# Ledger of designs, part 23: VH-VL binders against q9rc53r339to534

Target 1, 196 residues: q9rc53r339to534
Amino acid sequence: AQTHEFSNKLNTISGFLQLGKIDEAVDFIQKERKIQQEWIHFFIERVNDPTVSAVLLGKISQAQELGIDVDIDPSSQLLTPLQERQQELLVTMIGNLLENAFDALLASGIENKKIYISFTDMGDDFIFEVEDNGPGIPPQLMESIFEEGFSTKEGTHRGFGLALVKKAVHELGGAIFLEEGELGGACFVLTIPKHE
Key: E = the ipSAE of ESMFold2; O = the ipSAE of OpenDDE; V2 = 0.75 times the mean of E and O plus 0.25 times the DockQ between their complexes.

## First folded at step 8 (VH-VL; framework fv_trastuzumab)

Design G2 (at its last look DockQ between E and O 0.86; V2 from the best seeds 0.00; counts 0 for: grease 19.3 > 18.9)
Fold by OpenDDE, look of step 8:
Structure G2 (fold): chain C 196 residues (1-196), chain A 118 residues (1-118), chain B 107 residues (1-107)
Amino acid sequence: as target 1 above (196 residues)
Amino acid sequence: EVQLVESGGGLVQPGGSLRLSCAASGFTFSNYHIHWVRQAPGKGLEWVARISPSGGYTRYADSVKGRFTISADTSKNTAYLQMNSLRAEDTAVYYCARGGFRWPFDYWGQGTLVTVSS
Amino acid sequence: DIQMTQSPSSLSASVGDRVTITCRASQSIYSYVAWYQQKPGKAPKLLIYAASSLQSGVPSRFSGSRSGTDFTLTISSLQPEDFATYYCQQHYSWPYTFGQGTKVEIK
């Protein structure tokens, strides 16, 4: 299931090859490569921390495999150096927020699944935002979703991601909020002070 | 040099429509947000709408929701504000401004006057 | 919506004076406040962003500070060209909102 889009792409390539359409196959591959290069270029210019870049890039790739379209606000910027602990926890938080979004989107069955990421280091606080076009979070659950073990879904190891994010952001002296987004789903906002 | 140039303002009757344009130059249009901010005569500033041209993401002030539509043409580096069902209270100088995620308005156009009057 | 309460609405000052304008946010907006200068018939000009960051090209006599939800614009020594209306604005949460403005007039 996690490789649906990836499999589709491979099948497309295979199809071209089976049909003797080599140029089309090459063109298809090049287009995919170009997309990756564009992301790399973006991160090089906009994100100073290579670990954060790597995590985001990995998650983008994973999203693509899941059939989830990921977009990043092009005005996003993270050029302020992170402290070691900030980096570690930020990576954890980003990973878990995106995983949570993946889960929510996959469970919803919504077509044209989308995640929108934004971040900035403009002020005294880092802001990181992850928004999806899923079902959102009901008001009555806005606090509970951060509790350990809380899950609306069946399965093992669920409901710990957001709790971990909350713990991590608090350790950094920051906060996590749900805001009204632009996509209609859940919009998580992390605020992290640059200086503790 | 970063430049924003508004056009399209004028006199319209209540209930009428008007389309404003904001021509941008001197920067990568798709890397920023474009805002419309208006100022009624002798009054303060009011944010109206925002678009991220790259993704087409839009936001509106409650006062204009359902009546105004912000759009952008990246090939022309131009943002637009389609204003329908205009009211007297919409009378203002309309500025376009450059922004970003959690960003101030760092560059402004000269503004264009919209007057809604019978 | 986040309200930005700006004070005073107007003040009179002389060249060389220290001028202080304050804006209070209705809730925490961290440091995401901007200050603008507007002269009659002209578009606003960005002076300060992120509460205390000076926009490029803006004279150093302008400064911004934050204390909780209170934000302050300071002109250390008022110059003739500084007589204008000033606005605070939060760029933290939608919808972005402005203060009511402060007109700085010649005494």
Scores: ipSAE 0.863, ipTM 0.935, lowest interface PAE 0.5, mean pLDDT 93
Fold by ESMFold2, look of step 8:
Structure G2 (fold): chain C 196 residues (1-196), chain A 118 residues (1-118), chain B 107 residues (1-107)
Amino acid sequence: as target 1 above (196 residues)
Amino acid sequence: EVQLVESGGGLVQPGGSLRLSCAASGFTFSNYHIHWVRQAPGKGLEWVARISPSGGYTRYADSVKGRFTISADTSKNTAYLQMNSLRAEDTAVYYCARGGFRWPFDYWGQGTLVTVSS
Amino acid sequence: DIQMTQSPSSLSASVGDRVTITCRASQSIYSYVAWYQQKPGKAPKLLIYAASSLQSGVPSRFSGSRSGTDFTLTISSLQPEDFATYYCQQHYSWPYTFGQGTKVEIK
């Protein structure tokens, strides 16, 4: 995923230069550097897992390219070591939850697309929360959004959505559910026991 | 040394307004949540409101929603509680407290008394 | 809203006694319960968080435990400075609700 994202950014820079838009290319490079520096500081202090940090950073960068503003609650922390299987499934679940939020926001007509991420290891369970300011989940769909095939209509890039997240979290002995959020859209919460 | 200092309490008539301040020091203000918690005379503790100063995200207890507004000025390391349409049942000592996403309230100020009476 | 039912509302005890205070949550809150001590004219002080984690600087005679949605604060050997009011609080989800309090008095 790093080589694909890197190649896309090189193509963007090359495109600006080929069109003679030198100032735009410089601005793009400087923006990417600033974003990485600020987030790296946060992850060094608050997240003691480099693979989780890398997934979040990659998704933040992807969201910026999509015109989506992603924010992480600065009191978030993940300092408790993850077991290998927890790490593997957590990165999958985080990725799929964020892709679900991207898809919902991109399909919406709203201008100011926003995602808010919060997480903690304060108690006996890890808790992760992903909230968007999109259209939310209609009541008639609440039970079906976790069924296999529901989130996959195209089948091109993301075929398995929330059903995969539900299976993964249940393998870890945890749960996924919706809560009322501040942004008015969907607010998904993952709970994962630290020890089975 | 983490410190929270409330100010702005006093005597107010019903229907009146007050603005409380919570001056914070000894920690990076924008990295935490600030809460207001109140205690009526001889009664227990009631959570009132919370702000995440970094993003301006707020939550309110139903008892104060629409009447109270929590805000923050990160350049001054200060949170505020604007209290409008005050009622006798708002009479309490108001504490500010530090927290975070699903955290306990680990540090509290000394409180400021608000009395709503004719 | 998550209700925190605290018991007893008051108790009388002697120095050296073992004291137990309980709270029950109206729904699952995992381990996200805190206990506070409050002395007259003072702000509450955090003792226990996440059900059983002892806050820095709190004497080891204080402990917390969980059984499902039932939570317990224990003072293993009551000291003169422990006569105060104690509150449980869920820190899982807003609104962050407190128990009604337990006043611990001299017998």
Scores: ipSAE 0.731, ipTM 0.866, lowest interface PAE 0.9, mean pLDDT 88
ESMFold2 (binder alone), look of step 8: mean pLDDT 92; pTM 0.932

Design G3 (at its last look DockQ between E and O 0.85; V2 from the best seeds 0.76)
Fold by OpenDDE, look of step 8:
Structure G3 (fold): chain C 196 residues (1-196), chain A 118 residues (1-118), chain B 107 residues (1-107)
Amino acid sequence: as target 1 above (196 residues)
Amino acid sequence: EVQLVESGGGLVQPGGSLRLSCAASGFTFSNYHIHWVRQAPGKGLEWVARISPSGGYTRYADSVKGRFTISADTSKNTAYLQMNSLRAEDTAVYYCARGGFRYPLDYWGQGTLVTVSS
Amino acid sequence: DIQMTQSPSSLSASVGDRVTITCRASQSIYSYVAWYQQKPGKAPKLLIYAASSLQSGVPSRFSGSRSGTDFTLTISSLQPEDFATYYCQQHYSTPYTFGQGTKVEIK
């Protein structure tokens, strides 16, 4: 994970201290702590699965390190217990979708990089959405992006994330697809039946 | 108790503007979405717009895109619908309703009548 | 946009009757359908959400079911207070769309 943002925060704290601005340093630390606590509180109330919570929280932290703003729809809820395999694969899918979003945003050079996450356990299916404000997916690539090895980026280990997500969701009897989002970039939707 | 109260309706000429308000109480405003739904006299229900107050994310029906603007003030627990370039076909009772991500509209206001007529 | 085709547009029934209203979605929306009751001069009231989940405070005589893209609202035994107009709605994606409505009238 990128650590430049974390380093910047530490440097900021250090700077305050070196300047004798103790109150500013404390205030800065408290603000950061508050943000973290707010996320923890959210997950405790809205997500029953600690593993899923941990993954999301980790990715939020990682995004912050990358200068990406991550938000979650506050109406999101995941309180229905997951089966073991559902949990395992959901964690994998969430991780890969977010990594894919990170990569897309970082490569785009877009200012004010943002990811919006939404999920619900309402009804017969779990729905999980990851939306970014990146360049989006061209229509001609909408099918190809899920193919193994397909990548618009350089590198030998690229283009496997979305393929893995597709495989995983299919294993669960679900589906992955792109929808029109609200941020202008890519909006990936996962649907997973609660029971097969 | 969850409550939504619409206000601001009235008579307006075609091409005119009107601003509706939806005052919410009894729940954490920022944890939900607020929708506007309208119903022309003697007709069915039509979804108009939605906002997520916490993030400011908005969606509109095609019939009102470019003319209507939904907004929210979290400090006031109030959502708004700015309606410009009003047309006769915009005549309806306008309801605000509470929703969420893939949520139904579980609480509705009493509605406010908007009449667009020469 | 997702279309919700509701039927019938109206029906006449007696107290105690079993009433069934159907709504078909133009595409898969999974189970994300809601049913509302509206009485004259009143705002709609949520009855069912997620195809089959009963809203709190709603009588158990109301139920919802799904078969693919077909959704059904059932009133097992119609009561005097149930004469109203009913609407289906998909709450899957924006724009949210409603069925045309079904007016349940007294026979």
Scores: ipSAE 0.832, ipTM 0.916, lowest interface PAE 0.6, mean pLDDT 93
Fold by ESMFold2, look of step 8:
Order: C-alpha cells, then sequence, then structure tokens
Structure G3 (fold): chain C 196 residues (1-196), chain A 118 residues (1-118), chain B 107 residues (1-107)
C-alpha cells in the first residue's frame, strides 16, 4: 500500500500547485516529512510487530488525509511477541476501532478532530486504547453498542464495527469496553491476555 | 541517573495559590508521564494528577479537580502543579514521579511540603 | 474509582521472618499492581510492578503474586532495612489509587 499512499500525497501536492496555492503545498510537504520521520522512529523503538506497525502507520496517514489529528502516547509499547492469531485479530480490531473513530468524527461537524492512541504490553495483558474527541457514547447505550446489529435511529456507525471487534477479542479471551477519556468523546479499550 | 526535584512548597493561607515545579533529568522527558502524589502528615499516599508528555493530556483526582492544574514544558524538562483555592486538607508533602501509560511510578522526587494554614 | 483494600494496617516481625501483605482491588485491574516501600522522611521506592515483576536493583527476597483481584507482597526473609511502610497501588486506570499502607515494625 506504499504506492497508493504515495500517489495520494503527490495528488494533493499537485492539486495545491494547480490551484496556485503554493504556501499550502509547501506546508503540506514540510508537515508530511516531519511526521514521517517521527513515526518511523517511534515504531522502530516501540513496536516490534511489523504488521501492527504498518496498520498504525497506514491509519495515521489516512487520518491526515481526512483532516484528523492523531497522536500516540509516546510511552506506548508493544514489544512482546504476538502469536500469529493474536496478530491477525489485533490488526483487524485496530483497523475497525480507528475506522469507527474516523466515521464518528467525520459525521460530527467539529472543527478540531482528534484521536489519541495508547497501548502497553506491561503485565500479563496487552491493552490497546483508542480515544476521540467526537460526540461520545450516551451512558444509557454503553452496554448496547457492542451488540451485533446495534444501530441508533440517527444511523450511528460505531455499533457495527464494534460488534466485529467484540467477536474478535472474545476469540482471544479478552474484552472490549468504554472508559472515560481525556478528550470528551469515546474511549474504547481492548484487553487481550498474553496467554490463557 | 534519573532524577526528579520538586520545588515551590511553602506556607500559604486558605484560599491562596501556589505553583509547584518538578525538574526532571537523566531521561527523555517527553517519553514518560509525570504524576503528582501527595501525603498528608502521618497519612498514606494520594494520587493527585498526571500529564502525558506530549502535553495537554491530563487527569486529576476528584479531590483537586477544578482547583489544580498540571502542566509541562518539555523544552525545560519541567512539570508544574498550579494549586488554586487551597484548603487545609491540601496540606501535604507533594511528590512528583515518573510513569507512563498504565506504568508504575518508577522514580520519585524527594517531595516539597505545602502547608495551608491561617 | 477502584478501591485498593490493603491489610494488615501494621504488623510486628523479627529479622528472618517471612512477611506477607495483601491488597484486594474492588474490580478487575488485570495484573496492574505496584508495590512501594517508604522509609520515614523518604520518598516511596518501587519494588514490584505488574503484580509480580521485580524492579531493577530490588533484592530477590521481595516477590509479588496475583490471584484474581487479590494481590500479595511477600518478603521471604525480613532484613533490618525492610522495616518500613509498604503501599500497593493500582496502575490500571485513573485515579491511580493506593492502598492504605502497612507498617512493618520490629517485634
Amino acid sequence: as target 1 above (196 residues)
Amino acid sequence: EVQLVESGGGLVQPGGSLRLSCAASGFTFSNYHIHWVRQAPGKGLEWVARISPSGGYTRYADSVKGRFTISADTSKNTAYLQMNSLRAEDTAVYYCARGGFRYPLDYWGQGTLVTVSS
Amino acid sequence: DIQMTQSPSSLSASVGDRVTITCRASQSIYSYVAWYQQKPGKAPKLLIYAASSLQSGVPSRFSGSRSGTDFTLTISSLQPEDFATYYCQQHYSTPYTFGQGTKVEIK
């Protein structure tokens, strides 16, 4: 997926230049170079699984194209080796959690869209957390959002992808739930035991 | 050598304000969380607040929420605790400590005493 | 908030004794418990984290264990420098709550 992401970035630069927006093109190039360097360094140090690294990097790039500011807590760490099935399902779950956060933010109309990602392999469990500054989850619905087929009358998208995540995490003996976060939106937490 | 040094403690009247500093050295400041933990004289430990090192991601104990503000300046390797509307029950030794996302507090400063009294 | 119920509040022991201190969490915190030692006039010192992992530089006579939401700090053979107050702390979710402490005194 390097060629697709690279092509999209080139198209963005070309679009700015074709519209005569030189300062915007320069700003995009400078921001992209800095972000690329910082993320590569982070993943080399903090994440030993190349597939998880690739999914996270791809989603960060996607978020930038969508105008969403993504941060990863720099104390995050995933250095403990994943079993093959853990890796496969974790990649799926990370992707779905981030897509649900993108969907919620894009539907919200807020100006400064943010996602904060944190994870750790300390202790006997992997913990992965995705928080956004979107509309959040009403307390009355917190248990229901994980049910397969759940949707609100307004067409909220989070319920479908979250049911898939719940199925995947249960196969690994773990859990998904909500916590109160820093950003005022939803904060989803995955817990995955390293061994049964 | 990892070191954390608190400063800014002292005597203050109820309703007053005080700003504590935590100067850090011997580690990459932006890679860790900084916490404040307090201990009233003769009492146990109470967690007060923490900040993520990228700045701006903060959490507070209910007992201080709305009155205390934790902040950090990564260019100075320093965290701060701004304490407003101080009360007698805020009297304690205030420690800063190093942590991370769901990490223990692996290094502590020596503490600075805050006394709130008339 | 997650309550950490620590017991006993104090105990008396002799050098060479095996000492156990317990904490119970009010809900699941997985393995995210730390144990600290504090001597008078000093800051706490991390001994054990993630329930059973020994911090660097801490003697191997200290160990930690977990059974569900019950956590135990064990000192296998108490030394003179081990007379101190010990605290558990959950480091799973804010607020990062401490137990009430256990003072270990000379018999």
Scores: ipSAE 0.624, ipTM 0.812, lowest interface PAE 1.3, mean pLDDT 87
ESMFold2 (binder alone), look of step 8: mean pLDDT 93; pTM 0.953

Design G4 (at its last look DockQ between E and O 0.88; V2 from the best seeds 0.00; counts 0 for: grease 19.1 > 18.9)
Fold by OpenDDE, look of step 8:
Structure G4 (fold): chain C 196 residues (1-196), chain A 118 residues (1-118), chain B 107 residues (1-107)
Amino acid sequence: as target 1 above (196 residues)
Amino acid sequence: EVQLVESGGGLVQPGGSLRLSCAASGFTFSNYHIHWVRQAPGKGLEWVARISPSGGYTRYADSVKGRFTISADTSKNTAYLQMNSLRAEDTAVYYCARGGWRYPLDYWGQGTLVTVSS
Amino acid sequence: DIQMTQSPSSLSASVGDRVTITCRASQSIYSYVAWYQQKPGKAPKLLIYAASSLQSGVPSRFSGSRSGTDFTLTISSLQPEDFATYYCQQHYSWPYTFGQGTKVEIK
């Protein structure tokens, strides 16, 4: 399932080649490359932590394979150096939040799946936001979703991601909460103090 | 130099419509948000709407929801505010301002006056 | 919506005076408060953002501070050009909201 879009792209390239449409194949590849380069350029300019950049880029790639469109607010910035533990936990939290969004979107069957990421280091706190256009979180579940083992889905390894995020952010003296987003789905906000 | 220039203000009757424009220059338009903020005569500042031109994401104050529409044309570096069903309480100087995600409004236009009166 | 309660609504001061304006947020907005200066017939001008960050080009006599949900703009030594109306604004959550304003007048 994760390779569906990737496979489709490969099939498209293969199709062009089989049809002798070399220029079209090259053009297709170049377009994909350009997108990747644009992301790299964005991260170089807006994120000084290569580990955070790497995890975001990886997740963006994964999202693309899943048919999920990922957008980042262009005004986002993370140039303040992270402490080692901050970096480690932030990577963990970002990874889990995005995985949670992936799961929610894939389970929803919604067309035009989208994730919107925003982050800033402007204030005394780092703020990181992950929003999707999925079904959202019902009010009655807003507290429970962070509990270990809580899952609306079947599976042995589900329901621990958000709990881990909550634990991690608390370790950093921060907080996680849901806000009203712009996409209609779940909007998770992480706040992390720059200095404890 | 960062510049924002509002236009389109004027006198309209209650129930009428008006379209404001905000022409931006001196920065990468798609990397920022554009806001509309209004100020009634002798009153304070009221945030009206925001758009992220790159993604088309919009936010509105409750006081204008359903009546106002913010939009942007990235090819023209211009944001717009379509105001319908105008009311007397909409009378104000309307400013466009540059912002970002959880950013302040760091640059403002000179404002354009909208007067709603019978 | 987040309310920004600004005080005082007006004050009189002399050149050289230390001026303090305060805004209180109705809830935690962390440090995401901006301060603006507005002169009659002019657009607001950003002075401070993120509670304490001085906008480029703004004189150093302007400063901002935070204590919980209380935010303060300070002018260390008031200059003739500083007589204006000042507004606080939270840039944390939608909708953005402003304080009521403080008019700084000549004593």
Scores: ipSAE 0.797, ipTM 0.894, lowest interface PAE 0.6, mean pLDDT 93
Fold by ESMFold2, look of step 8:
Structure G4 (fold): chain C 196 residues (1-196), chain A 118 residues (1-118), chain B 107 residues (1-107)
Amino acid sequence: as target 1 above (196 residues)
Amino acid sequence: EVQLVESGGGLVQPGGSLRLSCAASGFTFSNYHIHWVRQAPGKGLEWVARISPSGGYTRYADSVKGRFTISADTSKNTAYLQMNSLRAEDTAVYYCARGGWRYPLDYWGQGTLVTVSS
Amino acid sequence: DIQMTQSPSSLSASVGDRVTITCRASQSIYSYVAWYQQKPGKAPKLLIYAASSLQSGVPSRFSGSRSGTDFTLTISSLQPEDFATYYCQQHYSWPYTFGQGTKVEIK
């Protein structure tokens, strides 16, 4: 939530101050202000749905607290109005895909954790992509990862969230795929028809 | 007014190197992808490479992977294509073009000719 | 890689004719097809994107359509300035790929 985001930032600032690291506290505050302004500008220009904007901003803040570097492709856009059910399910799907990526990265031990988000409303359908630089999905597990309760010894949370995403996207007449990404990890792609 | 201006083409021997530049203006450079597309004399269009300038994310055609490097300097609104180990089949007009994630190429430069010959 | 098979390779037509050029994608690319016009010695110009959307400033005699993996560019009444080479291109997946081109010549 937004109150937990605010509290986490205050705790970080307080921690620097309690350790006598005044310059570090000032640097954190200045960096945070710049980051907020850049994201606000992006969402005002590129994302016409305030609920989707709020989910993405919340997940970016969560990732920052987890030490995960999140980028959104700056050419992304979602300006086409969403139907009410599309909005509800898209928010659920985005949230679950990002939580899946967080869990995979945190379990991996990779030092420079990254997530890349891209989306477009250019054609007859919405396309969303969430990519990480984690361990990826072995080819033999490609179909299994969407089953309820699926887990590996590395990550149990991927099976529950991905099953929800598959159910939600199929309700909208769309599909979910794994594609080869640029980061070497998992790259999930959602396609959602605009008018069905 | 959106403009893309290529430069740096010329005659080079096989095995040589060239660096192409794409100077952009009239749009927020870091909000778009920059692509290179080439066209051999009398032939069709071949996509070569793409960069997302703000994130440094790149993609290459298999025919140039390992030999060409696309880069960008956002402070100069300029993208580059460093071409190494050039071969005769790299002879083409090289265009830079503006795009985005799953976008068409909506604005193109005038092209710069690269000739690889002894 | 996604192959874009464009046909015909060339055609001859008169001013005022209706012209149709087709492309077939080797797999599903949804609606993510662009059409470009290129005149000799010039850069390509975007006409159509996302299968059927007109680029700003492009005359309405140009239109695009999709049926499954088959895509069509139509010029409803050719004008003298329309004699050029036309390319389709998928903008769905990396690498981007182009059709082989269609040269439209005066009869």
Scores: ipSAE 0.730, ipTM 0.868, lowest interface PAE 0.9, mean pLDDT 88
ESMFold2 (binder alone), look of step 8: mean pLDDT 93; pTM 0.944

Design G5 (at its last look DockQ between E and O 0.79; V2 from the best seeds 0.76)
Fold by OpenDDE, look of step 8:
Formats: sequence, structure tokens, C-alpha cells
Structure G5 (fold): chain C 196 residues (1-196), chain A 118 residues (1-118), chain B 107 residues (1-107)
Amino acid sequence: as target 1 above (196 residues)
Amino acid sequence: EVQLVESGGGLVQPGGSLRLSCAASGFTFSNYHIHWVRQAPGKGLEWVARISPSGGYTRYADSVKGRFTISADTSKNTAYLQMNSLRAEDTAVYYCARGGFRYPLDYWGQGTLVTVSS
Amino acid sequence: DIQMTQSPSSLSASVGDRVTITCRASQSIYSYVAWYQQKPGKAPKLLIYAASSLESGVPSRFSGSRSGTDFTLTISSLQPEDFATYYCQQHYSRPYTFGQGTKVEIK
């Protein structure tokens, strides 16, 4: 499932080539390259932590492979240096939140799967948001979703991601909670104090 | 220099429509949010709507939801506020302002007056 | 919605006075409060953001502070050009509500 989009792109390129449409193939490749370059440019300008950038970029790529459209609020900024432990745990939290969003979206029948990421270092706290256009989280489950082993799906090794996020953010003296987003699905908000 | 310039204000009858424009310059339009804030005569400030031009994400105050539409043309660096079904209580100076995710409103236009009256 | 309760609604002061305006949020908004100055017939001007950060070009006599959900704008020594209406705003979440305003008048 993770390689579907990549395979589709390769197939498209192959198709153009087989049809002798070289210019179209080149154009297609250039468009894809441009998108990647735009992301790199964004992170260089807006995120000073290369590890955080790398994780986000990796997840964006993974999302693309899954057919999930990822967008980042262009006003997002993370230029305040992170402490070592903050960096480590932030990477973990971001990874798990996005994985959770992936799972929710893939389990849904939504055709236009989308994730919207926003973050800022403007205040005394870092704020990081991950929003999707999935089914959302029912009010009765808002507390339970952070419990270890909680999963709406059957299978092993599920339901630990959000629990890990909660533990991590608490270690940093921060908080995780749900807000009403703009996409209609789940909107997770991480707040992390800059100063412990 | 960052500039926001509102236009399109005027006198309109109740139930009428009006379209405001906010022309932006001096910054990368798509990297910010554009807000509309209004101020009734002699009253305080009220947030009206917000758009993220790059993604087209919009939010509205409950008082204008369903009647007002905020939009943006990135090619023109211009945001718009389409106001339908106007009411007397919509009478105000309308400001556009620059913002962002959890940002303050750091730059404002001069405002344009909208008067809804019979 | 997050309510911003601003006080006082008006105050009279003299040049050189210390002026304090307070805004209380109805819930935690962390440090995401801005303060604006508005003069008659003019658009609001940003003074403080993120509770205590001074906007570029704003005189140092202006300062902001936070205590929980209580936010304060302080003018250490009021100048003639500071007579205006001041507004707090939470820039934390929609609908980005403003305080009622405080008119600072000359005594």
C-alpha cells in the first residue's frame, strides 16, 4: 500500500515513454521535482532543526505514497533551538501523530485524504498541530485514545502511538489535546514549554 | 514595505450585497493569513473572517457565517470579502490585516466603511 | 469561544503616569495575547504579541506580562501620543476575540 503512489508515478512516466511522449514525461518529472524542492526550501526557511525537518519530509513522502495529501501552513515556524531531549521527543511525537493520522485516513473511505500540519514557536510554548479530514474522534473516546493498547482496529502493536505521545509530551511538561480543526477530522494539538 | 489596502466599501440597503477587496504588497502573500476585522461606529473590534491563501482554508465568525465569503487570488495578491444578506448591524469599518498560524495581526489596512441603511 | 475581559473600560491619566490595562481570558490561551493601540480614525497598531514580545518600532515604555490567564499591558511613563484606545486580543484560536477596549484619556 505504501508504494502505490510511487508505482503510479513510475507507471505514468513509463506510459509517456512508451507512447513516445518524451516531453510529457520530462515535464511530469520536473513537476515532481519542483514539489520536492519547494518542500526543501520551506524547511530551510522555516525550520532550523534539521532532524525535525527530516522527519517531516520523510512523513510527507510516506503520505504521498499512501495517497494522502499533506499540507503545511506556510506561516508555520520553528526557529527556536530545541534542547536535546525536546528534539528527541518532538520527533517521536510528530512521527506517531502522523502515523496515527495515516491509519485513521486509510481506514476511512474518504477519497481525498488530507493532513494539515501547523506549528509555531512564537509564544512561551511550542505549538504543533496535526489535523486530518478523517472521521474524527467521538467525544466518549477522547480520553481513551491515549491509553496504552487502545485501538479501534484489530491487530497487534496498535494503540500505543498516542499513548507514547502523551507520555512524551508530559515528560516535557507540555500537553496534548484535541481541538476543532478546519478539515472536519481529528485535530491534535501539542504544546511544549520552551522553558522547563 | 508591507501594505494592505481595502476598497469596495459604500452604502447598501439591507439585504443587499457588497464585495470588499484587500490588496496586499511588500510580502509573500501566500506565506501569511489574511483577516477581516470590523469595527462598528463607536464600538470595539470584531474578528470577521480569515483565509490562508495558499491552501484556501477559511474560517468565519458565527455572526457572518453563511452570509460572508472570504477568498483570495494569489496571482493578484488580493483577498476578498463577499458580503451577502447585509444587515444594519454589519455597518462598520472593515479592516483587512495580516496574520498567520497563532500570529497577531501585525499589519492593517486603513479600513473601508460599509454602511447598511434603508 | 474564548472571552477576553478587558478592564478598565476607560481611565484618565497624566503625562508621566504609569498606566496598567488588564485582560483576562476565559480559558488557557498560553501566551498568545496581543495588544493594539488605536487612535481616532486610524487602524489599530500592534504593540505587543505573545503576551510580552514588543513589536518592532514600539517604544520600550510599553510592556506586556502574563500571569496564568491574566494579561497586562503597562505603559511605564505615559506620553502625549499614548492617549488612545487599547485592545487586547487572543491570537490563539478562532474567533480570535478582542477585549472591549480601554480608552486612555488625558486627565
Scores: ipSAE 0.838, ipTM 0.920, lowest interface PAE 0.6, mean pLDDT 93
Fold by ESMFold2, look of step 8:
Parts: structure tokens; C-alpha cells; sequence
Structure G5 (fold): chain C 196 residues (1-196), chain A 118 residues (1-118), chain B 107 residues (1-107)
């Protein structure tokens, strides 16, 4: 939820202040504000849906706190209006794909963690990509990763984010699949019909 | 007015190198992808490489991977194709073109001829 | 890689004829197909994108359509300036592959 992310930022600021690290608190606030302003300008021009923009901005901020470098392809655009159900499900899908990428990167031990987000409304279908430079997904696991409760190790909390994404995209008449990306890790692609 | 101008083509021996330039104007360079597409004499179009200049993200056709390097200098609105270990089958007119994430190639340069021959 | 099988490789037609060129994709690419016109010694020019969207400044006698993985470029009444080679290209998934081309010649 966005309330957890906002609360985490407030706790970080409060922690710096309680420890007497006022310069660190100021630096944190200034860095966060600069990042938000740059992204807000991008979203005003390229994304004509404030709810989708807010989710993306929130996840980008979360990634920064996790030490993950997130880029959005600057040619990305989502100017075609979303139907209410498309918006609701797209927000859920974007959030879950990014959380999956965060989890994979944080577990990987890779030093230069990257996520690349791309999307377009150029055709009759919306297309969204989320890719990372993590370990990727072995071909033999490709179908299993969408099953409810899938995990690569036993005793882990149930991972059902990708199952939710698959259910959501199928409700919209679309599909999710893996593609060879540019970063060497996983590259998830969503396709969503604009109509019918 | 959107313009793309290629330069740097010429005659080179097999195993040689050339660097092509694609000078862009009339649009915000960092908001688009730049592609290289080649056409051997009398043949069809073959996609070669693409760069997203703002992030430096690149992709290559298998036929040129490891030999060609695409790059960009956003401050000069210019993309480059460094071609090493050239072979006779690399002989072609090389076009640069503007695109984006799953966009068509909406503007093309005039092309520059690369001839690889003894 | 997604293969774009374009047909015919060439055709002969007269001014005023209706001309149809077809591309078939080797897998689903939704509507992400572009059509280009290329005249000898010139760069390709975008005509149609997203299967059926007409690029600005392109005459309305050009149209595109899709049926599944089959894509069609139609010229409703061929004009003298339309004698050229036409290429389809999928712009759905990298690498953005081209069809082999269709040369439209005067009969």
C-alpha cells in the first residue's frame, strides 16, 4: 500500500531527527523532492491517468529507498483513456510486477540493481514491460511462476503476486509472458486490449 | 522539421572498421530511440541495432552482435554505429531512423553506403 | 525472432488498379505492424502503423487491415507515383523484423 511507503519515509526522517542527524534528514528530504519533481513532469506529459502515475511514482520512490535504480523508457506513453476496470487492474498488476522485481533483486545479492519500465499505447493494445537485471527465470519454471503460492524455497511466505497479475490480465482479455530483455534478468510483458 | 543525417560510409577492406554517425535535429533526441537499418544492394531491409539514448540501453541483431556497437551522445543529438571486423555481407546502405518503445520507424535518414571489398 | 512472410514478391498493375499486399506474422503481434514505401535510391517512408493507422500526409487511397496474424496493405486506385517497393514490419517485439518486400511495377 502507499500508506506503508509514506509511513516508512516519515519514520526514516523521524529516526534521523531523533538521532540528532539533522543534515541527513535534510538530505533525504531534498533528494526525495528532486526525484518526485522530475518524475511528475514526465508523468504529466506521458501518462494521462493520475492513478497509474501515482502508483508508478510511489514504486519509484520505494525503489530508491531499497537501493534499486529505476528507469522508465522516455518514449513510453499512456495517453489513451483507461476504462475504470482497466485502471483498477492495471494498478494492481504494475504494483505486483514491481514488487516481484524488488524481491528478486534484493534476494540476488547483485550490486548494481536495475529495473527498466516501458509502456506504449501506440496500437490497439496497451503493452507494459517490467524488466530487471537480476537472475532471470529458468525456462523450466516459466509456467510455475504464475501459480498461487509459488516460491523457489520452502518456508517462504506465499508469493501470489504473479498469480494475481495473470488473473487480472486475463480478465481484461490480455496476456502476460516472459520476453528476452535488455538487462539480462526477467522481462515481464503485459498485453491489454484497449477495447472489446 | 525532423531530420536524420547519416555520415561515415565508404569503402573498407574485410576485417576493417568504420564508424557511422546519425545527426538528429527537429525533435527532443532523448525522448526517442534511434535505430540502424541496413539494405544490401538489391535486397530488403534488415534491422541492425537500436539505442535508447537517455538510458544507454542497446539491442543488436544476432548478425552483428559482438562486432557492432551503437552509442549516443545526447549533448550532440547524435547516434553512432561503430562497425568492427567488417565482412563482405555487411555491404549495404545504412539508414538511421527514429522510433520508440514498440513504435514504427517514422523518420529515416538518407542512408550512407558501406562497401566491404578487397 | 518473429518472421514476417510478405506476398507477393512482385506484381504488375495498371494505373487505377486496386492493389493488395499481404504479410503474415509467425506469431501474434496484435496490431503492431507498419507498412513502408520505398522508391529506388530513396529511404523508406512510413505509410501505415498499428496495422490500420494512416501516417500524416499519406493519401487516403492507402489503407491497412488485420485479420489475426494476417495483415494487408491496400491501394484502392493505383497512381503513377505508387510504383515502388513496399515493406511490412512488425513493431511489436525486438528485433523489429521486416517482410521481404513487394515490388509494384507498371504493366
Amino acid sequence: as target 1 above (196 residues)
Amino acid sequence: EVQLVESGGGLVQPGGSLRLSCAASGFTFSNYHIHWVRQAPGKGLEWVARISPSGGYTRYADSVKGRFTISADTSKNTAYLQMNSLRAEDTAVYYCARGGFRYPLDYWGQGTLVTVSS
Amino acid sequence: DIQMTQSPSSLSASVGDRVTITCRASQSIYSYVAWYQQKPGKAPKLLIYAASSLESGVPSRFSGSRSGTDFTLTISSLQPEDFATYYCQQHYSRPYTFGQGTKVEIK
Scores: ipSAE 0.666, ipTM 0.829, lowest interface PAE 1.1, mean pLDDT 87
ESMFold2 (binder alone), look of step 8: mean pLDDT 92; pTM 0.944

